# Ledger of designs, part 28: VH-VL binders against Calcium homeostasis endoplasmic reticulum protein (CHERP)

Target 1, 141 residues: Calcium homeostasis endoplasmic reticulum protein (CHERP), of Homo sapiens (Human) (q8iwx8r149to289)
Amino acid sequence: ETQLDMNEFDNLLQPIIDTCTKDAISAGKNWMFSNAKSPPHCELMAGHLRNRITADGAHFELRLHLIYLINDVLHHCQRKQARELLAALQKVVVPIYCTSFLAVEEDKQQKIARLLQLWEKNGYFDDSIIQQLQSPALGLG
Below, E stands for the ipSAE of ESMFold2; O stands for the ipSAE of OpenDDE; V2 stands for 0.75 times the mean of E and O plus 0.25 times the DockQ between their complexes.

## First folded at step 21 (VH-VL; framework fv_utomilumab)

Design d3 (from c1 with light chain S93F; at its last look DockQ between E and O 0.75; V2 from the best seeds 0.00; counts 0 for: pae E 3.0 > 2)
Fold by OpenDDE, look of step 21:
Structure d3 (fold): chain C 141 residues (1-141), chain A 121 residues (1-121), chain B 108 residues (1-108)
Amino acid sequence: as target 1 above (141 residues)
Amino acid sequence: EVQLVQSGAEVKKPGESLRISCKGSGYSFTDYWISWVRQMPGKGLEWMGKIYPGDSDTNYSPSFQGQVTISADKSISTAYLQWSSLKASDTAMYYCARGWDYEPYDYFDYWGQGTLVTVSS
Amino acid sequence: SYELTQPPSVSVSPGQTASITCSGDKLGDKYAHWYQQKPGQSPVLVIYYDSKRPSGIPERFSGSNSGNTATLTISGTQAMDEADYYCQSADSFGTYVVFGGGTKLTVL
């Protein structure tokens, strides 16, 4: 199976980080779906997002905008029944959410917490994951 | 270049049916929501509803639920707003706008030029 | 239903700073977006995600959002900035889009 070009992925992530425009996110999403050819590829993409988002020194806008990408991808996974990509994202969402949530002050935490409400509503994750997301301090422990 | 092009102005009488259109180009039509926005003469913007052309998922504002029908034909990248029976109070400018299937942070980055609908006896 | 409240009108002299507010419950927890509409024209996005400017929008346009209030600020207001301005957000889960009532900005 063809190896993913992670540099190409990063090139698509940068506009998302910088602008968070619909076109930028859409481009990133489309790339992810087009490269979701196998479980290992899905996990590689999900893992890369985790690494970028949870990296030390990552600024809030980077984290938030990439989580917005993830949110969009989650939504489309449901619509398209993309089970493998969804499963891969489910494996990384806890450290992504918890790290981002704990790294910022309260007013910015609300922006992130809003996503949790949507995720609960839309049923993207099982109860075990939701419980971890509801307690970010424990989620990383 | 992303564009939304709407059908031309309409002059109708009460009781008549009407369908106006919004054609998208320059982007993947099935990846973005299309909203319809009403603006009565001298008044503000009113969100009417939206449709996701990819699967025709549709949501209406409570104020417009049952009053209009929003539909789409993705094969020609076109969204529609239609009335079964127009009223004089439907006189307004109607805009289509490109949204996004990202809740709850949706905004409209591209707008149609508007379609003026005039309903009078 | 969720509602956004704007002042109906704001007046400024050329060169002054104009501020247009948009109030809603916990609006600071959401994103506010702003549109400019000149007479006979379609609305134009001028601020998205509280403070981001689309390409082509002058730097004199800025935005903020905190608490229950989002604010559109126009520094060094010019005559060409005279228009109606609308804030926009959504209900709690993004199902319904909500516009403010609009603010008429007059440049004296």
Scores: ipSAE 0.660, ipTM 0.895, lowest interface PAE 0.9, mean pLDDT 94
Fold by ESMFold2, look of step 21:
Structure d3 (fold): chain C 141 residues (1-141), chain A 121 residues (1-121), chain B 108 residues (1-108)
Amino acid sequence: as target 1 above (141 residues)
Amino acid sequence: EVQLVQSGAEVKKPGESLRISCKGSGYSFTDYWISWVRQMPGKGLEWMGKIYPGDSDTNYSPSFQGQVTISADKSISTAYLQWSSLKASDTAMYYCARGWDYEPYDYFDYWGQGTLVTVSS
Amino acid sequence: SYELTQPPSVSVSPGQTASITCSGDKLGDKYAHWYQQKPGQSPVLVIYYDSKRPSGIPERFSGSNSGNTATLTISGTQAMDEADYYCQSADSFGTYVVFGGGTKLTVL
């Protein structure tokens, strides 16, 4: 019964993947907030992002740019106290981050690791999640 | 269309107060940081600080902390830069610019037209 | 405090390639962004995230960032590219915005 227009979501994700502009990120974030009607809705959209990002063969730019969307959504969840959407993202952030980190060489890993620094600074995740993010191979265990 | 429209040029004397404004339109004003950037005559760009209009959270460059006040009125989508007592060294062009919501990605995709502030006796 | 260093000026002939550097400690671990400012005008974003072009910026503008140095490259330089160019990044902790000192590009 819990349904979302995933075609509409993917249409908003593609400009983020391609260009990662502020306006593209904002459109995807606004869609997520307007559709965060219940915990199951939040779980569906967070799971969709996890599936897109962790897919075998996903290009690094796709992974990085969709993680930037997640980063913007985390920021707004904190400021708007959108706890259900935050909780849904907390459930998927470990596979998202760790898969993306382990898929690339050190130069690209540094771009991803900078996000972890920001997430620690802003307090989006508890210590258990942070420890898993800091040890990517363990986090995928 | 995203626009940042600033208040007009100001000619002031030392010791006077001043508040200049930056009105945002075409986007969700409360969801982005607004930065203020100074450009002294013949000089480069200097970041002064920023505000998140959604909750008025502010962040000042160490060089400008205590020198100016940055504020916003989200009900009219407007950010402000304010001096309590102007000095001749405040003579400059002042820009507002739209930044992102998180610090590693602070770049400015839209800029106001600038407000020239001239302080002379 | 973290600083970004640019050469004060660069001169190039029309049609040639201009390169403007921006140096800072471990700048390659961050992003570099670039702005063009023509006389009497507001700055305009020409490169973001090291190498991406906003809509409307010609493909002759490109950027790179590695180690301590980011570079703005303008191929096939035209007279209209004559302007001041500023790099911008964040300080060491990502708390503050930092601009380079600016580079005046002259197209002779």
Scores: ipSAE 0.491, ipTM 0.846, lowest interface PAE 3.0, mean pLDDT 91
ESMFold2 (binder alone), look of step 21: mean pLDDT 93; pTM 0.954

Design d4 (from c1 with light chain S93W; at its last look DockQ between E and O 0.81; V2 from the best seeds 0.00; counts 0 for: pae E 2.6 > 2)
Fold by ESMFold2, look of step 21:
Structure d4 (fold): chain C 141 residues (1-141), chain A 121 residues (1-121), chain B 108 residues (1-108)
Amino acid sequence: as target 1 above (141 residues)
Amino acid sequence: EVQLVQSGAEVKKPGESLRISCKGSGYSFTDYWISWVRQMPGKGLEWMGKIYPGDSDTNYSPSFQGQVTISADKSISTAYLQWSSLKASDTAMYYCARGWDYEPYDYFDYWGQGTLVTVSS
Amino acid sequence: SYELTQPPSVSVSPGQTASITCSGDKLGDKYAHWYQQKPGQSPVLVIYYDSKRPSGIPERFSGSNSGNTATLTISGTQAMDEADYYCQSADSWGTYVVFGGGTKLTVL
């Protein structure tokens, strides 16, 4: 049966939240690629990350470090031409980015805004999505 | 246990070619970048360039573009730094280091022991 | 063209606090990472992501990064901390790795 072990996913996310080391990021990314078997699988993973990151009670470290996981996954999706996983992330990136940007003070906003500059340079998203990311209050409506 | 083991010290003359190596173990070699870093005697660290052994994507510092060749053989988990024609000014310690090519992960968590290259006429 | 500037040397008495600065345009928008290099040895990562310590690095090592300046701080400095220290970040465009010029820490 086509299912995802979300408990296993969350167990891999916790070290990323705690330390955000390369090894922790790589383990989470590898799990996502191993389980990216169909568009519904990709959408379940992306939706889970969106739900964790955009939750009202989510702390800054959780939001930032899971965005860093997404950043690494976007990088590898482009290198490997993993179009279905990329498309799933494109569907959720606006609420993920904009909620996280608006939830913090200016000093933490700088780190988040830097990622948008890199995402634009790398061509992960079309102009409509980039415009929404560049105007976070408008992007959330 | 992650290890980067470099080839031994070299004594060469100007105009000679040289290839030094960096063998990675204890991790998925093709999933991490390997950078090369030069340190001239008594001087600081200089980033030379990097390679992603998984697809051989290679990037050079502008200061080293055309001066060296970075390559990898993923079948033996080894990265290389190569000179076609050494100069006396190439006398330095050369390190390999494990890293990634993009922010925010742009730190080097493991370093090789270094390879001393001495070029003297 | 992006440069990271460090003081060439810093001297401190044992037990005192050492501060090593690393300056670059808008460095606080990026991360600063720090390496210790003892004579005849390879560099060792001591701080990543501005302020985090890898496993095995003593708590007396700490870091900060704001505006144009990152700072490595060593509290209760010991003789074994005598080394060269390098900061490292990305260039303005995020294309290249940049090291600072290095700071020789002397513990008297």
Scores: ipSAE 0.516, ipTM 0.850, lowest interface PAE 2.6, mean pLDDT 91
Fold by OpenDDE, look of step 21:
Structure d4 (fold): chain C 141 residues (1-141), chain A 121 residues (1-121), chain B 108 residues (1-108)
Amino acid sequence: as target 1 above (141 residues)
Amino acid sequence: EVQLVQSGAEVKKPGESLRISCKGSGYSFTDYWISWVRQMPGKGLEWMGKIYPGDSDTNYSPSFQGQVTISADKSISTAYLQWSSLKASDTAMYYCARGWDYEPYDYFDYWGQGTLVTVSS
Amino acid sequence: SYELTQPPSVSVSPGQTASITCSGDKLGDKYAHWYQQKPGQSPVLVIYYDSKRPSGIPERFSGSNSGNTATLTISGTQAMDEADYYCQSADSWGTYVVFGGGTKLTVL
């Protein structure tokens, strides 16, 4: 297996963080799918996103925009039946969501909460994960 | 460079069928939704519906459901809007625009130049 | 169905600040996007994600979204800014796109 270049990944994440344009998101998504060659690679990518999003001092837009990337990836995982990448994201979504949600004021929380509603509707996660997301304070506990 | 290029102006009579086109270039055509937007003379923008060329998933505005057909040919990066039987009230400018499926990417960053459809006896 | 309401017209003198509102139920919890359309031209995205400017859009264009109202603000309005402006959002799931009725901005 070829090793993933996390610097290359970060270079794609930066435009997403800065602009959150469709093109930026698409580029990041495509990179992830092109490198989803094995479960370990999927977990490495998911873990990297978790680390970036949950890092101390990460600003709201960084967190939100990267979660938007995750949302897009989840959508495509469902469309393309990419089970391994989906599974990897399922392992990190709770700390990602809960940390981001608890770190901001109520008005910004709504932006994040909308994603939860979407995720519920689309069935990206099992009930256990959804319950944790519905109670962010408990989700990190 | 991302571009949406639409077919030329149409002059038709009531009862005639019509299909207009929107060709995308400069990006992965199958990764973005294409919406159709109507603008009647002197009026506002009206979202008609959208299609995902990747799998031809299609959604219509309730106001346009059953009135038009949206389709796509991904092999030539082209989306279509068609009428089986035109009415005079279909006279309008029609735009295609690039968008996305779910929030928050539901804005249109690129637009076609528009296709003027005139239906008159 | 979800609806967005805009004033039909707004007038400003050159150099003044123009404000165009877009109202919808809990619009502040959603994202509002804005388009400029000049006569005989296609709409152009001027604000996305409530307040972000696409590349090439002047800094005098800004946006905000709170409560039930999104606002497009044009500071130092110029004659070239005379156009129709449309806000846009979607239903809660992003399935159906919704435009406001449009606002004609006149620069006196």
Scores: ipSAE 0.540, ipTM 0.875, lowest interface PAE 1.2, mean pLDDT 93
ESMFold2 (binder alone), look of step 21: mean pLDDT 92; pTM 0.944

Design d5 (from ua with light chain S93Y; at its last look DockQ between E and O 0.45; V2 from the best seeds 0.00; counts 0 for: pae E 3.4 > 2)
Fold by OpenDDE, look of step 21:
Structure d5 (fold): chain C 141 residues (1-141), chain A 121 residues (1-121), chain B 108 residues (1-108)
Amino acid sequence: as target 1 above (141 residues)
Amino acid sequence: EVQLVQSGAEVKKPGESLRISCKGSGYSFTDYWISWVRQMPGKGLEWMGKIYPGDSDTNYSPSFQGQVTISADKSISTAYLQWSSLKASDTAMYYCARGEDYEPYDYFDYWGQGTLVTVSS
Amino acid sequence: SYELTQPPSVSVSPGQTASITCSGDKLGDKYAHWYQQKPGQSPVLVIYYDSKRPSGIPERFSGSNSGNTATLTISGTQAMDEADYYCQSADSYGTYVVFGGGTKLTVL
């Protein structure tokens, strides 16, 4: 099994962080799907996103834009029946969401909460995960 | 640079068939939905339908279902809008636009220059 | 079908703030996008994700979305801002794209 090039991944994440354009998100998404070759690879990618998003020095725009990437990937996982990648993201979404949500003031929290609404509507996660996301303070506890 | 380039203006008579085109460049054509939008003279924007060139999945507005056909040729990065039999009421500007079929990405970040279709006897 | 309602026209003097509303059922729970269209030109995206400006769009353009109403605000309105403005959304699954009726902004 080939090893993932995480530097290549980071190079794709940077434009997403900086601009969050459709093209940037699409490039990141496509890379993730191209490298979702095994459960360990899926978990490695998901874990990397978690680490980047939850890092203490991460600014709000970085967190939000990478969550937009995750949102896009979730959509395509559901559409393409990519169960392994979906499962990997499901394992990291709670700390990603809760950390991002709790790190900012109310007006920015609303921007993050909008994504939770979409996730609920689209059924990306089971009820147990949704409940944790609905209570960010408890989700990290 | 992302571009959508549409075919030129058309002058047709009622009953004639017509196909206009929208060619995408500067991006992966198969990764984004292409929508067609009608604008009658002096009127607003009307979404007609969309196609995903990757698999030719197509959705139509109820108002345009059965009235037009949307298709795509991904080998040449081109989407099409066609009528089997034009009516005078089809006189309008037609735009193609790049978008997606899910929130929050369902906005149109790039538009064609428009194709004016004039149908008169 | 889902519908978006805009005022047909809004008038402002140069330097004043223009506000264009777009109303729809639970629009605040959806994402709204805005387009500017000048005569003889294609629509141009001016706001997406309710409040985000594309590169090249002046900072005087801003957007908000709450309740059932999205609002496009143009502060310090200039003559060049005279145009038609359209809001846009879609159903929850993106099956149908919906435009508002459009608002003609006149700069007096």
Scores: ipSAE 0.901, ipTM 0.953, lowest interface PAE 0.6, mean pLDDT 96
Fold by ESMFold2, look of step 21:
Structure d5 (fold): chain C 141 residues (1-141), chain A 121 residues (1-121), chain B 108 residues (1-108)
Amino acid sequence: as target 1 above (141 residues)
Amino acid sequence: EVQLVQSGAEVKKPGESLRISCKGSGYSFTDYWISWVRQMPGKGLEWMGKIYPGDSDTNYSPSFQGQVTISADKSISTAYLQWSSLKASDTAMYYCARGEDYEPYDYFDYWGQGTLVTVSS
Amino acid sequence: SYELTQPPSVSVSPGQTASITCSGDKLGDKYAHWYQQKPGQSPVLVIYYDSKRPSGIPERFSGSNSGNTATLTISGTQAMDEADYYCQSADSYGTYVVFGGGTKLTVL
């Protein structure tokens, strides 16, 4: 069946949330690539990240560090031309970014806004998505 | 455990070529960038450039562009720093370090032991 | 063109708190990382993401970053903390790695 072990995924996400080291990020990324068997698998893991990051009770470090996991995965998808995982992440990035940006004060907003600068430089998203990210309140509706 | 092991010290004359190496082990070598960092005697750290061994993509500091060549052989998990014609001013300690090409991951968590290059007549 | 400025030296007495600054335009919008280098040794990461300690780094090491200035703080400074300390970040556009000039910490 089209199933992923979300408990296993969450166990890999916790070290990322806590420390966000290169090795913790790499372990989460490697799990995602290893389980990116089909477009539905890619959409399920991307949806799981969206749900964790946009949850009402999510702390800033959880949101930021899981966005950093997404950032690393986007980078590797582009370099390895992993189109299906990239497409799945593109479908969830607007609610992820905009919820996280609007949930914090100005100093933390600048750390998040710098990610948008880097994403534009790296060409991960088309103009429609970028415009939504640039206007976070409009991006959420 | 992650290790970066560099080639041994070199004593060279001006005009000679040189290639020094950095061998990575204990991690997926093609998944991380390797940077080269120069430290001249009694001076600070200077970032020279980096390579992604997975596809040999390179990025040089403007101060070192055209002065050195950075390369990698992923089949033996090794990065290289190379001069075609050494100068006395190339006398320094050279480190390799594991990093990335983007924020926030652009810190260096593991360093090689250094390779001392001495260039004199 | 982007530069990180550190004081060349800082001196403290044993047991006192050492403070090493790293200044750069809008440094607080990104992250500062810190390295310790003892004579004849490779640099060792002591702080990443402004304020996080890698495993094995004593909790007397701490860091902050706000505005244009990041600060490495060593409380209860010991003789073994005597070393050169370097800050490191990205340049303004994230293209290049930038190190500060280094600070020699002397514990007298």
Scores: ipSAE 0.420, ipTM 0.814, lowest interface PAE 3.4, mean pLDDT 90
ESMFold2 (binder alone), look of step 21: mean pLDDT 93; pTM 0.952

Design d6 (from c4 with heavy chain Y102H; at its last look DockQ between E and O 0.46; V2 from the best seeds 0.00; counts 0 for: pae E 2.7 > 2)
Fold by ESMFold2, look of step 21:
Structure d6 (fold): chain C 141 residues (1-141), chain A 121 residues (1-121), chain B 108 residues (1-108)
Amino acid sequence: as target 1 above (141 residues)
Amino acid sequence: EVQLVQSGAEVKKPGESLRISCKGSGYSFTDYWISWVRQMPGKGLEWMGKIYPGDSDTNYSPSFQGQVTISADKSISTAYLQWSSLKASDTAMYYCARGYDHEPYDYFDYWGQGTLVTVSS
Amino acid sequence: SYELTQPPSVSVSPGQTASITCSGDKLGDKYAHWYQQKPGQSPVLVIYYDSKRPSGIPERFSGSNSGNTATLTISGTQAMDEADYYCQSADSYGTYVVFGGGTKLTVL
């Protein structure tokens, strides 16, 4: 059966939210790769991140730091050819990015928008997804 | 505890080759970037480039591209900075530093003790 | 070609607040990180992601970043804070690491 310990996942996410240190992000990423055993496992992890980031009232720091975790996981998906985890993240990136971008003012928007520039350069997403990310209000529509 | 231990000071003549080293311990060496930073006598810090020891992916500052070679031997948790032909202008302190996500958010949480390279006739 | 500009020196009296600036085009759209370097020593990270302190850095160190300017602030400055301070960020495209020129803080 498809089982993941979401309390364990949240325990690893909290240091990322609080401090976003290199060791905290690395621990969360390693947990995700260790538990990426099947497409349903990957979808549960990606869905959990989407739910945390898009929740009403989520603070900007929580959203941004968990997006930094996603960014690190995307990098390593390409290096490790983790196609199923990459595909799961591709399914949730539009609501994650667009909700976070639209929730903040211009200076914070630019920190999020730099991630899109990086994701474009690194080829993590097809043109359809990139177009939606580039037009956040339409991406959520 | 995380440590970066560099090779000892070097006194060289122009035209000589040199390889200096940076050994990492207390963390997963292959999962973090190692950057090299130059500091000329009495001057500031200059980023030279970095390597990801897990797959030897390298990235050089445009100011240092072609002047040095950055490499790593992951089997002994060691990164290297190498010159094929030293110049007097290479006289400086060289640091290694641990990074993680280079672009655009990278910072250096641990630094080696530095390797002083003196190039003179 | 992206540059970070710092004043070459700042002087403060003990117990006063020191302010060290780092200027770059749209620096507030990125992160600024700060390093302390005492004579004969390696740099030490004192602020990352604009305003966060690594474990072991005293609370008197704080940081901010807005517009074109990041600022390292040391409240209640002590003689042991005398050092060179460097800001660091990325270039305009986020491809390369860029350091500021450094600021010598003198406490007298």
Scores: ipSAE 0.518, ipTM 0.853, lowest interface PAE 2.7, mean pLDDT 91
Fold by OpenDDE, look of step 21:
Structure d6 (fold): chain C 141 residues (1-141), chain A 121 residues (1-121), chain B 108 residues (1-108)
Amino acid sequence: as target 1 above (141 residues)
Amino acid sequence: EVQLVQSGAEVKKPGESLRISCKGSGYSFTDYWISWVRQMPGKGLEWMGKIYPGDSDTNYSPSFQGQVTISADKSISTAYLQWSSLKASDTAMYYCARGYDHEPYDYFDYWGQGTLVTVSS
Amino acid sequence: SYELTQPPSVSVSPGQTASITCSGDKLGDKYAHWYQQKPGQSPVLVIYYDSKRPSGIPERFSGSNSGNTATLTISGTQAMDEADYYCQSADSYGTYVVFGGGTKLTVL
């Protein structure tokens, strides 16, 4: 099995972090889908996003924009029935969301919470995950 | 550079068929939805429908469902809007616009120059 | 069907702040986008993600969205800002794109 190039992934994540344009998001998404060849690869990608987003000192825009990427990937996972990648993201979404949410003040929390609303509406996660996301303080506990 | 270039103005009579086009360039045509937007003379923007060129998935506004057909030829990066039988009330400016299929990216960052369709006896 | 409501017209003097509202059911829970359209021209995106400005859009353009209302604000309004402005979002299910009725901004 071919090893994933995480440096290549990071190179695609940087424009997303900096601009969060459709093109940047699309490029990142396409890379993820093209490399979702096995469950371990899916988990590696998901884990990498988690690590980047939850890292100490990560600024809000980095977290938010990468969560926007995750949001896009989740949507396309449903569209393309990419179950393995979806499953991998489901394993990391709670720490990603909760860490990001708790790290900022209320006005920025609202921006993150909006994504939760989308996730609920679109049914990306089961009830147990949603409940954890609805209580960020408890989600990390 | 991303561009949407539409076909030229049309002058038609009621009952005639028409197909206008929107050609995308400067980006991956199959990765973005193309929407069609109608603007009648002196009126506002009306979303008609959209197509995903990647698989030709289409969604129509309820107001335009069955009234027009949206299609695409991804081999030439072109989307189409067509009428089987034009009415005088179809007289309007028609725009194509690049978008996405879900929030938060469901805005239109690039627009065609518009195609004026005039239907009169 | 889901609807977005805008005032038909807003008037401001040069240098004043113009505010254009867009109201819809739970619009604050959705993303609102704004377009400027001048006579004989295609619409131009001026605000996306409620408050973000595309490259090339002046800083005097800003946006907010809360409750049931999104607002486009133009500070220090200039004559060149005279145009029609449209808000845009999606229906409750995110399936259909919805435009507001448009607001004609007149700079006196």
Scores: ipSAE 0.742, ipTM 0.912, lowest interface PAE 0.8, mean pLDDT 95
ESMFold2 (binder alone), look of step 21: mean pLDDT 93; pTM 0.950

